# Designs tried in a protein design chat: VHH binders against q9w197. Part 2

Target 1, 300 residues: q9w197
Amino acid sequence: RLRLQDIPALTQDHCRMRDPAEVERIINEFVIGGPERMQIVSDFDYTITKQRTEDGGAVPSSFGIFNACQSLPENFKAETDKLYHKYRPIEIDPHMPIAEKVQYMIEWWTKSGELTSGFPFDQSEIDQIASKYTHALRDRTHEFFADLQRLGIPTLVFSAGLGNSVVSVLRQANVLHPNVKVVSNFLQFRDGLLDGFQQPMIHTFNKNETVLNETSEYYDLVHTRDHIIVMGDSIGDADMASGVPASSHIMKIGFLFDHVEANMKKYMDTFDIVLVDDQTMDVPRTLLSLIEKQHKLNLE

## First folded at step 7 (VHH)

Design e8
Fold by ESMFold2, look of step 9:
Structure e8 (fold): chain B 300 residues (1-300), chain A 123 residues (1-123)
Amino acid sequence: as target 1 above (300 residues)
Amino acid sequence: EVQLVESGGGLVQPGGSLRLSCAASGFTISSNYYIGWVRRAPGKGEELVAYIYPSGGSTYYADSVKGRFTISADISKNTAYLQMNSLRVEDTAVYYCARGYPSHYYSWGFDYWGQGTLVTVSS
């Protein structure tokens, strides 16, 4: 039986837990279950990518990579900014009913798709921009994904951003192994021209089992791998695995960087582990290491 | 219809070389697909040997073959290759070519598999 005090990565000052006993219990369930019961569900933007870099350089979102492409119409950024300023306040409004917000999110997605239509575009341009940011992944991301592949742990990268950018960054960083799948918004093409985004839209309010139940692959993961690590950088990410059986054990890791004091209570109430200004994969890697060590001992 | 057809297997002495080919049809390997080689030895489970993203050239090798095997792709022929050098007895297996894609509309890991080609390394 592991104790938290014997796991140095989890006793660091920036590693916060609302219920350390529950974290300890879940870790021991993961260790007993071994790698064959594990799966990972992770956001991409500011969860696999850094929230800040050491040199202060900007880390664009997956849509930010697309928006930096030179072949976009001259006014594209301005028009997408107009949509953002109209709809973002609605998305985050604490008082509007979710059903009404969903209608506005559909409207936003539809109009964004119309702006992203009718001109030539080549994926290679996204690849060129994305190549500049393979160094902006959390420290030891390469090792983390290598461990996941070696241990045979299915890994879902679940992003409401732009999947074309997500895939490009992960592939060029040499971490997009066969055990990794990306669920996200992808560009649609018709006759060599952009034709908006592939359906269905993934947004804040359906980034959960609603979208995942539309794919048979998520269903298979839920049935066979009931030990789940969820990683995110926003409150909405905590629900990415909410459709799993009640007997499942879920460890929710939240990366908190912006407005730490103001957000601490919400993050602590939502995530099992809150990592403050942690730009590494060291905590999730530690969990894998514990699982692997006990698994090897059990085989001897 | 997506198909993967392996060729190039056979009997070889330890220290020898073989080149496996995986001819793809029904899709273009220049897209964001990854092509992998998985082997199954008698009485053993499956081992991912190598994979490549042909569009970007990114590759992976299992530790057991690193430095001895090279995966490559010829986009113009829609074909992936596994060059196997310095072969050892433990490399004896049926080698399967497989395809995958990292989108939520595709099966996890590999979604299409070839029929396999036998590689036997013995004196």
Scores: ipSAE 0.058, ipTM 0.603, lowest interface PAE 6.9, mean pLDDT 86
Fold by ESMFold2 at other seeds, look of step 9:
Structure e8 (fold): chain B 300 residues (1-300), chain A 123 residues (1-123)
Amino acid sequence: as target 1 above (300 residues)
Amino acid sequence: EVQLVESGGGLVQPGGSLRLSCAASGFTISSNYYIGWVRRAPGKGEELVAYIYPSGGSTYYADSVKGRFTISADISKNTAYLQMNSLRVEDTAVYYCARGYPSHYYSWGFDYWGQGTLVTVSS
């Protein structure tokens, strides 16, 4: 049985845990089950991409990549900005009930889809912009995805952003392996023109089993994999795997960067492991290494 | 109409200083937008030099200019500045002022650009 004290990556000062004994228990369950019971569910923006670069350079969101495309109508950015100013404060309001927020998020995405309609657009523009940001992934992301592929671990990239950008960045970074699936918002085309986004739309408050049950082909493929690592950078990401059986073991890793003091308690209550200003994949990679090595040793 | 107007470029000897200005109109720089400076050297690609969020004062600098350049904002004049000290020949470029979306906090995706101002560093 592994003890946390013997796992150096998990004893670092920036690695915080509300309940270290629970983390230890889950790690040992993962080791018992081995790679064949594992699956990964991860957000993309500021979870696979960095929250902070060493030099402070800008890392675009998946929609930021799209918004940098030059073929967009001249008024598109101004209209998108008006929507952001109206709805973003509602999205982050700490007092408004979630059910009420959902109504505004649907309104926001509907209007965004209307703006993203009626003009020609070519995926190659996204690819050209995205090529500039393949270096902005967390350190050792290439190694992490290579390990997941080698171990045969299904990996879901679950994003409320723009899937066309997500896929482009992952593909060009050479990490979009056959075991990786992207579930996200994708552009819809009709007769060579943009026609909003493909349904159903994914927003902050439905990134969970509600959307995945409607697109549940992925869960049918991974139903027997009840050992889950969830990775995210916001509180809402913790629910991405909420539709699994109660007997499942879930390790929730949260990447905390913004407003650390104000958010620490909430993140600690929500995630099993909170990584403060960690711009690497080192902790998830350590978990995979332990699962593989110690599983083999336990079978001997 | 959103506009950004650069000024302050010119010819300077190595080791000299210049101050670039970016006068904004059609929006208030104290809002949630960020203001950046991007340069393009002759025959080369674009380089993000610096940016500032005037509302919070947060700044970024490229490694190539860190310690030599300072970005600032004067909200009362609706103007951002780039103070360029200890100039080198490799700083020769057209410098563009640009505004970024609030939803692109670290995004390169600027929505409005100035016309650029030429800075030439030579002896």
Scores: ipSAE 0.000, ipTM 0.127, lowest interface PAE 15.7, mean pLDDT 83

## First folded at step 9 (VHH)

Design j4
Fold by ESMFold2, look of step 9:
Formats: structure tokens, sequence, C-alpha cells
Structure j4 (fold): chain B 300 residues (1-300), chain A 123 residues (1-123)
């Protein structure tokens, strides 16, 4: 059996755990099951992309890449900013009931779709902007995705952002292998013109089995894979795998960068592993290596 | 209707070369699709040989063919190619052209397949 003290990547000071014994137990379950029982569910923005560059600056979001496109109508940025300032406070309001927030998220998405309609747009512009940010993926992301593909591990990139940007960045970074699928909000086109976003809408409060049940083919494809690594950078990401059986073993990895002291308790209560200012894939890569190597050794 | 039509298979001596073609119709090869070659040798399972995202330039090769095979695409002809050099007896297989999309979840990996073309490497 593996012990945490023998796994250097998990004993670093920035790697925090509320319940190290539970993390250890889950790792050993993953080892027993091997790669064939594994699946990955990960957010994109600030989870696969870095939360900061070397100079401490922010990395653009997937919608930020789209909003930087110069062919957008002259007032597009201003109008989307008005929507953001109206709805973002509602989205993050700690006191408003979720049912009420959902109605506002539907309004936001609907109005965003109306703004994103009726003009020509070429995907190549997103590709041009995205090409500038392939360097902004977490260190060793290329190696992480190569390992996932080699091990045949289905990998879901589950994003409430803009899927066109997500796909563009991942493809240009040479990590978007056939085992990787992106569930996100995609632009809809009709007769060469933008026509809002494709259904169904993905927002903070349905980024879970609700959306995945509407795209049910994914769960049908991975239903035998009940060992799950979830990766996210916000509290809401922890629920991305909530549609799996209660007997499933889930390791939740949270990337914490903003307001560390203020957020530490919430992250520790939510994620099994909290990585403070970690801009790498080293911990998830370590887990894959243990699963493959120790599973094989156990078979000998 | 989406179709993939392979050509270029045949009998070749060890050390020889072949170029497989995959002509696509019913869709435009684009940054949202990858085109791959999968081979099935007698009595063996499927092996992903290579894939390409035609407009993005991303490629992949299995370790067994790296350095010997080259995948490419010509967007203007809506066609992908697999150049196979320094062929070995173990490369003998039926080679399938296949398409997939990272944003379509109907099937894991590839959603449309060609009929396959036989490549036989023997003296």
Amino acid sequence: as target 1 above (300 residues)
Amino acid sequence: EVQLVESGGGLVQPGGSLRLSCAASGFTISSNYYIGWVRRAPGKGEELVAYIYPSGGSTYYADSVKGRFTISADISKNTAYLQMNSLRVEDTAVYYCARGSPSHYYSWGFDYWGQGTLVTVSS
C-alpha cells in the first residue's frame, strides 16, 4: 500500500489536505482499479490554463479570447460589459437562493446570445488570438494529456466558458487527443452569420449531471469508470462529477490562487487536495504515474 | 452524408513506401475535426497510427511508426494522407481512415470510418 509520506509531490508545503488519510485511501483505490477504471473531469479556465503568468498577471478567459476579436461590432464589448456588471454580482451573491439565480443566468445567456447574433464571424479570428496563449497552459500540460491518451483515460473538459476558444487553445497546444472531449458553450452559425450559442446553456449552476444528462452519450461511454479525478479552480467545479454512483471514488483537486487566506477554509472543505499557487500539472501527473506503475507492480 | 474513401493500399516489399489517401465528402475538414488512421492487423486489436487536425497542424504518431510515417492534409482537396516509408512486415494491416470531433460526444474517439484499405508488406 502507498503512504502519502512516500509521495514527494503530495508532501510539498503548497499541497494542502483537510483529510490526508482519506486522500491516501482514494489513491490506493485508484491503484487497485488501474487506468481502465479512471476518468478525468476538468474545468478549463484557470484550471488547465494558468491562474498567473511569471509577472503575476492574469491569463485571459475563454470568453476573453473571443471578446478580443477585432471583427466584433463596434459596441460589442461595451454591451457585453453591461451584461457582466448586471449579472456577475447575482451569480456570486452568497445570500440569493440558487433557484432565483438560475433565472438570472438564463436571462444573461439569452441576452448574450442576442448580442452574439446577426453578423459575420470567422473562427480563424479566435484561432489567431488563441495562438498567443498556448504558452499559458499549466506547466507539463502536454505531458499530462499525452499520458492520458496513452493510458486510454477518457478526459472531459467541462467549461461554462466559450468552447470555441477552449478547443482552439487545446488543439494548438497539441493536447486535444481523441480521448479528450469538450462540453461547453459553442457559437452557433447560420448561413455564415453568428446565431447565438448552441443549446443547451451551461452556467455555474448546471455544470453537472444536468447538462451531461442532456448530452447523455458521454456517461454511456464512461459508465464503467467509477474512479474519477475532478480538477477545478472554483468551489462550483467540485460538483462536476455529481452524476456518478455514490459508490464511486472521486479525488477533487482545487487550484487556489486568489485571496488564499480568505478562501482556504472553503477550498479545504470542498476539495480533497488544495494546491496553492501551483501553476503546473505535477500533482495530477503524479497520480497517473502511481496508478499505472503501482497497479502493474501489484499484478506481478 | 459524411463519407471517407481510402485509396493507396496494396502489396509492397519490406523497406518500401506507400501513400494512403482519405478523400472526405459531406463535411469540410476543419479545425474542429481530426482525421486519423487506425490499423487492424490479423488477430490483433485496433491501433491508432496517426491523426491530424488539418487546419491547426497538430499531429500525433504511435511510437511504432514515429519517424517512418507522416500524416498530412490538403484542405483545398478535402483529403488527408498517410505517407508510409521504411515499411516492415509488422505494418501489414487493414488501414482505416476515421474522423472525430472534440465537441461531439456521440462516440469516444472517432464517429465516422472508411471501409479500410489493405496494406501487405512481404517479400
Scores: ipSAE 0.476, ipTM 0.796, lowest interface PAE 2.4, mean pLDDT 88
Fold by ESMFold2 at other seeds, look of step 10:
Structure j4 (fold): chain B 300 residues (1-300), chain A 123 residues (1-123)
Amino acid sequence: as target 1 above (300 residues)
Amino acid sequence: EVQLVESGGGLVQPGGSLRLSCAASGFTISSNYYIGWVRRAPGKGEELVAYIYPSGGSTYYADSVKGRFTISADISKNTAYLQMNSLRVEDTAVYYCARGSPSHYYSWGFDYWGQGTLVTVSS
């Protein structure tokens, strides 16, 4: 019985919707189900971190944090840049079949692992650099994660980036509560030296049920949670929860910052809510507030 | 075999203090794990009281205990502690030590639990 027109956060000009009636319907389903049926699946880079700071400065990606570490071999950055320039065009090629792209992504990951091998490395370097960016999380992220913990809502941070950086930023920001889990690429060590990344590799084309079925009992742990909020900043993020039953209710929130006019149609076709140049957690927080408050009122 | 063994519970008067210990074995407390204290009062559900990430020292406290309880860890002794000061009757509960990891998926929250230690606050 909630109407969008009565929810100010959702009527702002930068909050765009392909189908407002469908958004309204999903919100009301979430309210009926309450917090106990909710789960969150979110990307990290430029989804939990800001896409821009207040002064327009850059926010590094999770790999960017690692690449800034002082102990890396002298040619490390040049070699990783070389791999990036070879494989990134393949990753984003609109015409190459996905099956063929997957072979190149495996090759990229394998070579990146070889570069990330055979030298000592201390997590404290990542922690030092990451500490600079705990204030580069979206405004009110602390409150958002505090609410998720209080409400007992399982929260998956699902990242094709570097998990060591993701964990470090979230932990130091005091938002990495026990209800939060990180699925990402993590560094592997052998005899005190780096030995590439832990398996399985997570890349653009398997950041979905393919990886989740392999890496955990994820779906068993959330099987009663068929009301899902998905958050991302790229088209590929919209499929992070595709392994849930078709009867599930999914709200997909997309954060759009770059090339807004060129990307608007594609984002609107993909996400239920598109937030243009929004560097806050205010819309997700509003949804949680409605779910908790209105569910309680309905039970009275 | 992963084990967590609590000690230090007992009967205290309101305003008193206790220190709970959680001795870990079968793993090294580290940045990959958080160690927490969860309490269950009679007739109530579980409440996360506090947790710590030992390597970085990041801590969390429930609002009900903030300012009165302090969680800490000694990596060299593989032990976590909960210092409980200014105890109140409502702190009466069985206190469980527990371990979890943000990057391991055995369960949401904590994957290994101690047997619990009873804290009773009464005059």
Scores: ipSAE 0.521, ipTM 0.816, lowest interface PAE 2.4, mean pLDDT 88

## First folded at step 10 (VHH)

Design m2
Fold by ESMFold2, look of step 11:
Structure m2 (fold): chain B 300 residues (1-300), chain A 123 residues (1-123)
Amino acid sequence: as target 1 above (300 residues)
Amino acid sequence: EVQLVESGGGLVQPGGSLRLSCAASGFTISSNYYIGWVRRAPGKGEELVAYIYPSGGSTYYADSVKGRFTISADISKNTAYLQMNSLRVEDTAVYYCARGSPVHYRSWGFDYWGQGTLVTVSS
């Protein structure tokens, strides 16, 4: 039986836990089940990519990569900025009911699709811009994905961003292995022209089993994998695995960088492990190592 | 109809070389697909040897073959290749060509497989 005090990566000051005993219990369940019962569900923007670089620079979001493409219409960025300023306050409003917010998210997506229609666009432009940010992934991301591939652990990158960018960054970083799948918003084309986004739209409030049931048969592929690590950088990411059976064991890892003091309570209430200003994959990697090594020892 | 047809397997001495080919039909390998080589040795499970994303040239190699094997693709011939140099007895296996996609979820990993070609490394 593993004890948290014997796991150095989990005893660091920036590694916060609302209930250390529960984290310990889940780790031991993962060890009992071994790699064959594991799956990973992770956000992309600011979860696989860094929240800040070593030089303090910003990392663009997956939509930010698209918005930097030179072939976009002259007023495209200005129009998308107008939509952002109109709808973003609604998205984050603490008082509006979620059902009402969903209607505004659909409106936002519809208008964004209309702006993203009727002109030629070449994926290679996204690839060129994305190549500049393969160095902006969390430290040891390459090793983390190599471990997942070696252990045969299905890994879902679940993003409300732009999947064309997500795939491009992951592929060029050499981490998009056959055990990795990307569910996200993808550009749609008709007759060689952009035609908005492929449906259904993924937004903050449906980034969960609602979208996965409609867009993929992913759960059929992982139905025997009831030990889940969820990784995200926002409160909404905690629900990404809510479609698994109630008997499942879920470890939720939250990356907290911005407004730490103001957000700490909310993150601690939501995630099992909160990593403060951690720009690495070291904690997830430590979990994989424990699962593999200690599971093997238990079978002896 | 998606098909993958391997060729180039056979018997070779240790230290020798072979080149495996995987001719694809029913899809274009320049798309968002990866083409991989998976081997199954007697008494062992499957090992992903290498894969390539043909358009971008992104490649992966298992540690057991790095520096000895090279995967490549010729988009104009719709064909992927595995150049195997400095072959060892432990490379003896049936080698399968396979296709997958990071955004299609009908199967985990690879969704179409070739018939396999036997590579035997023996004196």
Scores: ipSAE 0.567, ipTM 0.833, lowest interface PAE 1.7, mean pLDDT 88
Fold by ESMFold2 at other seeds, look of step 10:
Structure m2 (fold): chain B 300 residues (1-300), chain A 123 residues (1-123)
Amino acid sequence: as target 1 above (300 residues)
Amino acid sequence: EVQLVESGGGLVQPGGSLRLSCAASGFTISSNYYIGWVRRAPGKGEELVAYIYPSGGSTYYADSVKGRFTISADISKNTAYLQMNSLRVEDTAVYYCARGSPVHYRSWGFDYWGQGTLVTVSS
């Protein structure tokens, strides 16, 4: 019964939709179902964190926070950079078959684990570095997570980055509430020394039900929640909830910042809502507000 | 075995104060876990009152208790506390201490609960 034209946040020029009628339909399904049927699946890097600050500067990735720690061996950053320059072009190659890319991602992960082994590391240093970036979350993230907690909406932060950094930033920003779970890559320790990463490695091509079915009981916890908001900043994020039943209603929100003109068509084909240079949580917050208000009116 | 034991409940007049304690065993109170207080008043559902991430100091308070209640943790004693000031009749409830983890998925929210301690506010 809601119409998009009556929702100001969704009529802004930077809010793009390939199929506005489908977006409208999904919003009305969410509103009818209420908060009890909702779940959120969101990426972290450049999805919950800003893609740019007010001064136009960059925000570090979750691995960038780790790499800034002084406890790391002197050659660590140089060796990590070598791996990045070798494997990142393969990760983003538009022509290589996915199956072949997966082999290289396993290789990258294995070598990264070898570099991240055999020395002591004080995990509190991640907290010290991360504290500098609690202000770099999208505007109104605090309000968004407070609303999710109040409404009892399960929220999965699903990241191929470094979970230790993700948890640290979210915790220190006071948004890591009990309804929020983080699935990501975590450091492993043995006898006080780093021992690579906990298995299995999450990478661009398995950040979906494959990992969630193998490493988490998450879907068991949310099986009645078939109204899903997915948020991401890359094409690969669109499939984070692909393991849900076909009867589910999924709203995919994509944050587009880099190379907008070159990426627009692919983002529009992939996400239901594409937000261009939007450094806020205003659109997802608006969806929650619509769901809550109509649900309360129906109860009265 | 993870255990949480509450203490410090009792009868108090409106405007009074109580301090609840939550002694943890079977795990170390740390930034890997959050410790919360959840209350259940007669005929009501659960209300998350407050939680804390102990080493980071990050805290949350329900709107109904902001400015009156303070949650804290003493890592050396493996104990969390809820200081309740300016108590009202509406604060009457069984208060449960609970633990959760943002990265362990036995359940969302809290995975271990104490047995509860009764707080009665009446004149």
Scores: ipSAE 0.572, ipTM 0.836, lowest interface PAE 1.8, mean pLDDT 89

## First folded at step 11 (VHH)

Design p5
Fold by ESMFold2 at other seeds, look of step 12:
Structure p5 (fold): chain B 300 residues (1-300), chain A 123 residues (1-123)
Amino acid sequence: as target 1 above (300 residues)
Amino acid sequence: EVQLVESGGGLVQPGGSLRLSCAASGFTFSSNYYIGWVRRAPGKGEELVAYIYPSGGNTYYADSVKGRFTISADISKNTAYLQMNSLRVEDTAVYYCARGSPVHYRSWGFDYWGQGTLVTVSS
């Protein structure tokens, strides 16, 4: 049996756990089960990309990459900012019923689609902007994805952002291997013109089993994989794998950067491992390394 | 209907070279598709040899073939290639061309496969 004290990456001060004994138990289940039972579900923005760079450079969100494209109408950013300021407070309102919030999220998506319609646009422009952020992935992301590919571990990048940007960054960073799939919002095109976004919409309140159940082919592909690592940077990311069987073992890793003291309790209550200002893949990589070492021993 | 047709296999001596081709039809190369070469040797499982995203040119090579094999694509001909140099006996296998997508997927990894082309490296 592995003990947390023998895993240096997990004993660092910035690595916080509400229940270290439970983390230890799950790690041992992962190690016993091996790579064949593993799957990964990860957010993209500020989870695979860094929350901060060493030099203070900006890391745009996946929608931010799109909004930086030069071919967009001159007032596009201003109009999308107006929508953000109207709907973001509704999204985070602690008192409004979720069913009502969903109606506003649909309204936001519809209006954003209207703004994102009726003009020519070329994916290559997203690719140009995205190329600037392939070096803003968490440290050792290349190694992490290489390990996942070598171990044959299905990996879902699950994003409520813009999938065109997500795919572009990951592909250009040479980490978008065949074991990696992307579920996100994608631009729709009609006769070479933008025509809003493809359905179904992914937003805060359905970025979980609701959307993934509607894409039933994914769960059929991974149904034997009941050992799951979930990675996110927001409280809402913790539910990305909630539709798996109750017998599943899930390790939830949260990357906390903004307002650490104010958010610490919420993150600790939500995630099994909270990484404070950690801009690396070292903890998830360590988990894979432990699984791989035992797997090799079992083959000998 | 998506089809992938391999060609270019055959018998070569160790140290020799071959160039495999994969002619694709039923879809066009785009940022949302990758083309891979997977090989299966007698008594062994499948090994992903290389893949390419033809639109962007991003490539991957298995450690066993790095520096010896080169994958490429000609978008205008909708065809991918695997240049195999410095061939070794352990490269002997049936080589399959395959297509996948991180976005438009029916299967994990690759969702369409060619018939395979035999490469035999023997002295």
Scores: ipSAE 0.762, ipTM 0.908, lowest interface PAE 1.0, mean pLDDT 89
Fold by ESMFold2, look of step 12:
Structure p5 (fold): chain B 300 residues (1-300), chain A 123 residues (1-123)
Amino acid sequence: as target 1 above (300 residues)
Amino acid sequence: EVQLVESGGGLVQPGGSLRLSCAASGFTFSSNYYIGWVRRAPGKGEELVAYIYPSGGNTYYADSVKGRFTISADISKNTAYLQMNSLRVEDTAVYYCARGSPVHYRSWGFDYWGQGTLVTVSS
């Protein structure tokens, strides 16, 4: 049996746990089951991408990449910025009830779709902008995805952002292997013109089995994989795997960067592991390494 | 319907070369599709040999074939290729061309498969 004190990556001060004994128990279940029972569900924005760079520069969101495209109408950026400044503070407010937030997310989506309609758009421009940020992924992301592919672990990138950007960044970073699938919001085109976004709407608070059942037969594809690592940077990400059987073992990893003191209680109540200002994949990679190596040792 | 047709297999001596082709129909190459070569040696499981995203040119190679195999795509011909150099006896397998997508999928990995083409490396 593994003990947390023997896993240096998990004993660091920035690695916080509400219930270390439960984390230890889940890790040992993962070891017993091995890689063949594993699946990964991860957000993209500020979960696979960094929340901050070493120079303090901003990393754009997947919508930010789209909004940086030069071929967009002259007033598009200004109108989109107005929507962002109105709705983003609501989305991340640590105190507003989720039911109230959902109404604002619907408004944001509706207005964003209206802005993103009725004009031509060169989709290759997304690839051009995205190429600038393939090196803004968390440290050791390439190694993490290489390990997932080598171990045959199904990996879902589940994003309320813009899937066109998500796919472009991941593909150009050479991590979008066949075991990786993306569920997100995608641009819709009609008669060669933008026509808002494809349905259904995905926002931070409906990223769960309801959307997955509407967008894919996801759970049928992974039903034998009842050992799950969930990764996210917001409270809403914790429910991304809620459609799995109740007997499943789920490790929820939360990346906390903004308003740490105000958010700590909610993150600790929601995630099994909370990583404060961690811009790496080192903890998830450590879990994969333990699962592979200790599982083999137990079989011997 | 989506169809993938492999060709170019055959018998070759160790150290030799072969070029496999995968002619696609029922869809066009795009950034949202990848084309892969998967091999199955007699009595063994599947091994992903290589894949390519044709529009972007992003490629992957298994460690067992790096430096010896090259995957490529010709968008105008809707065809992917696997150039296999410095062939070894352990490269003997049926090679399947396959298509997948990170966004339009019915399974993890690949959704559509060709019939396979046999490559035999023996002296």
Scores: ipSAE 0.780, ipTM 0.914, lowest interface PAE 0.9, mean pLDDT 90

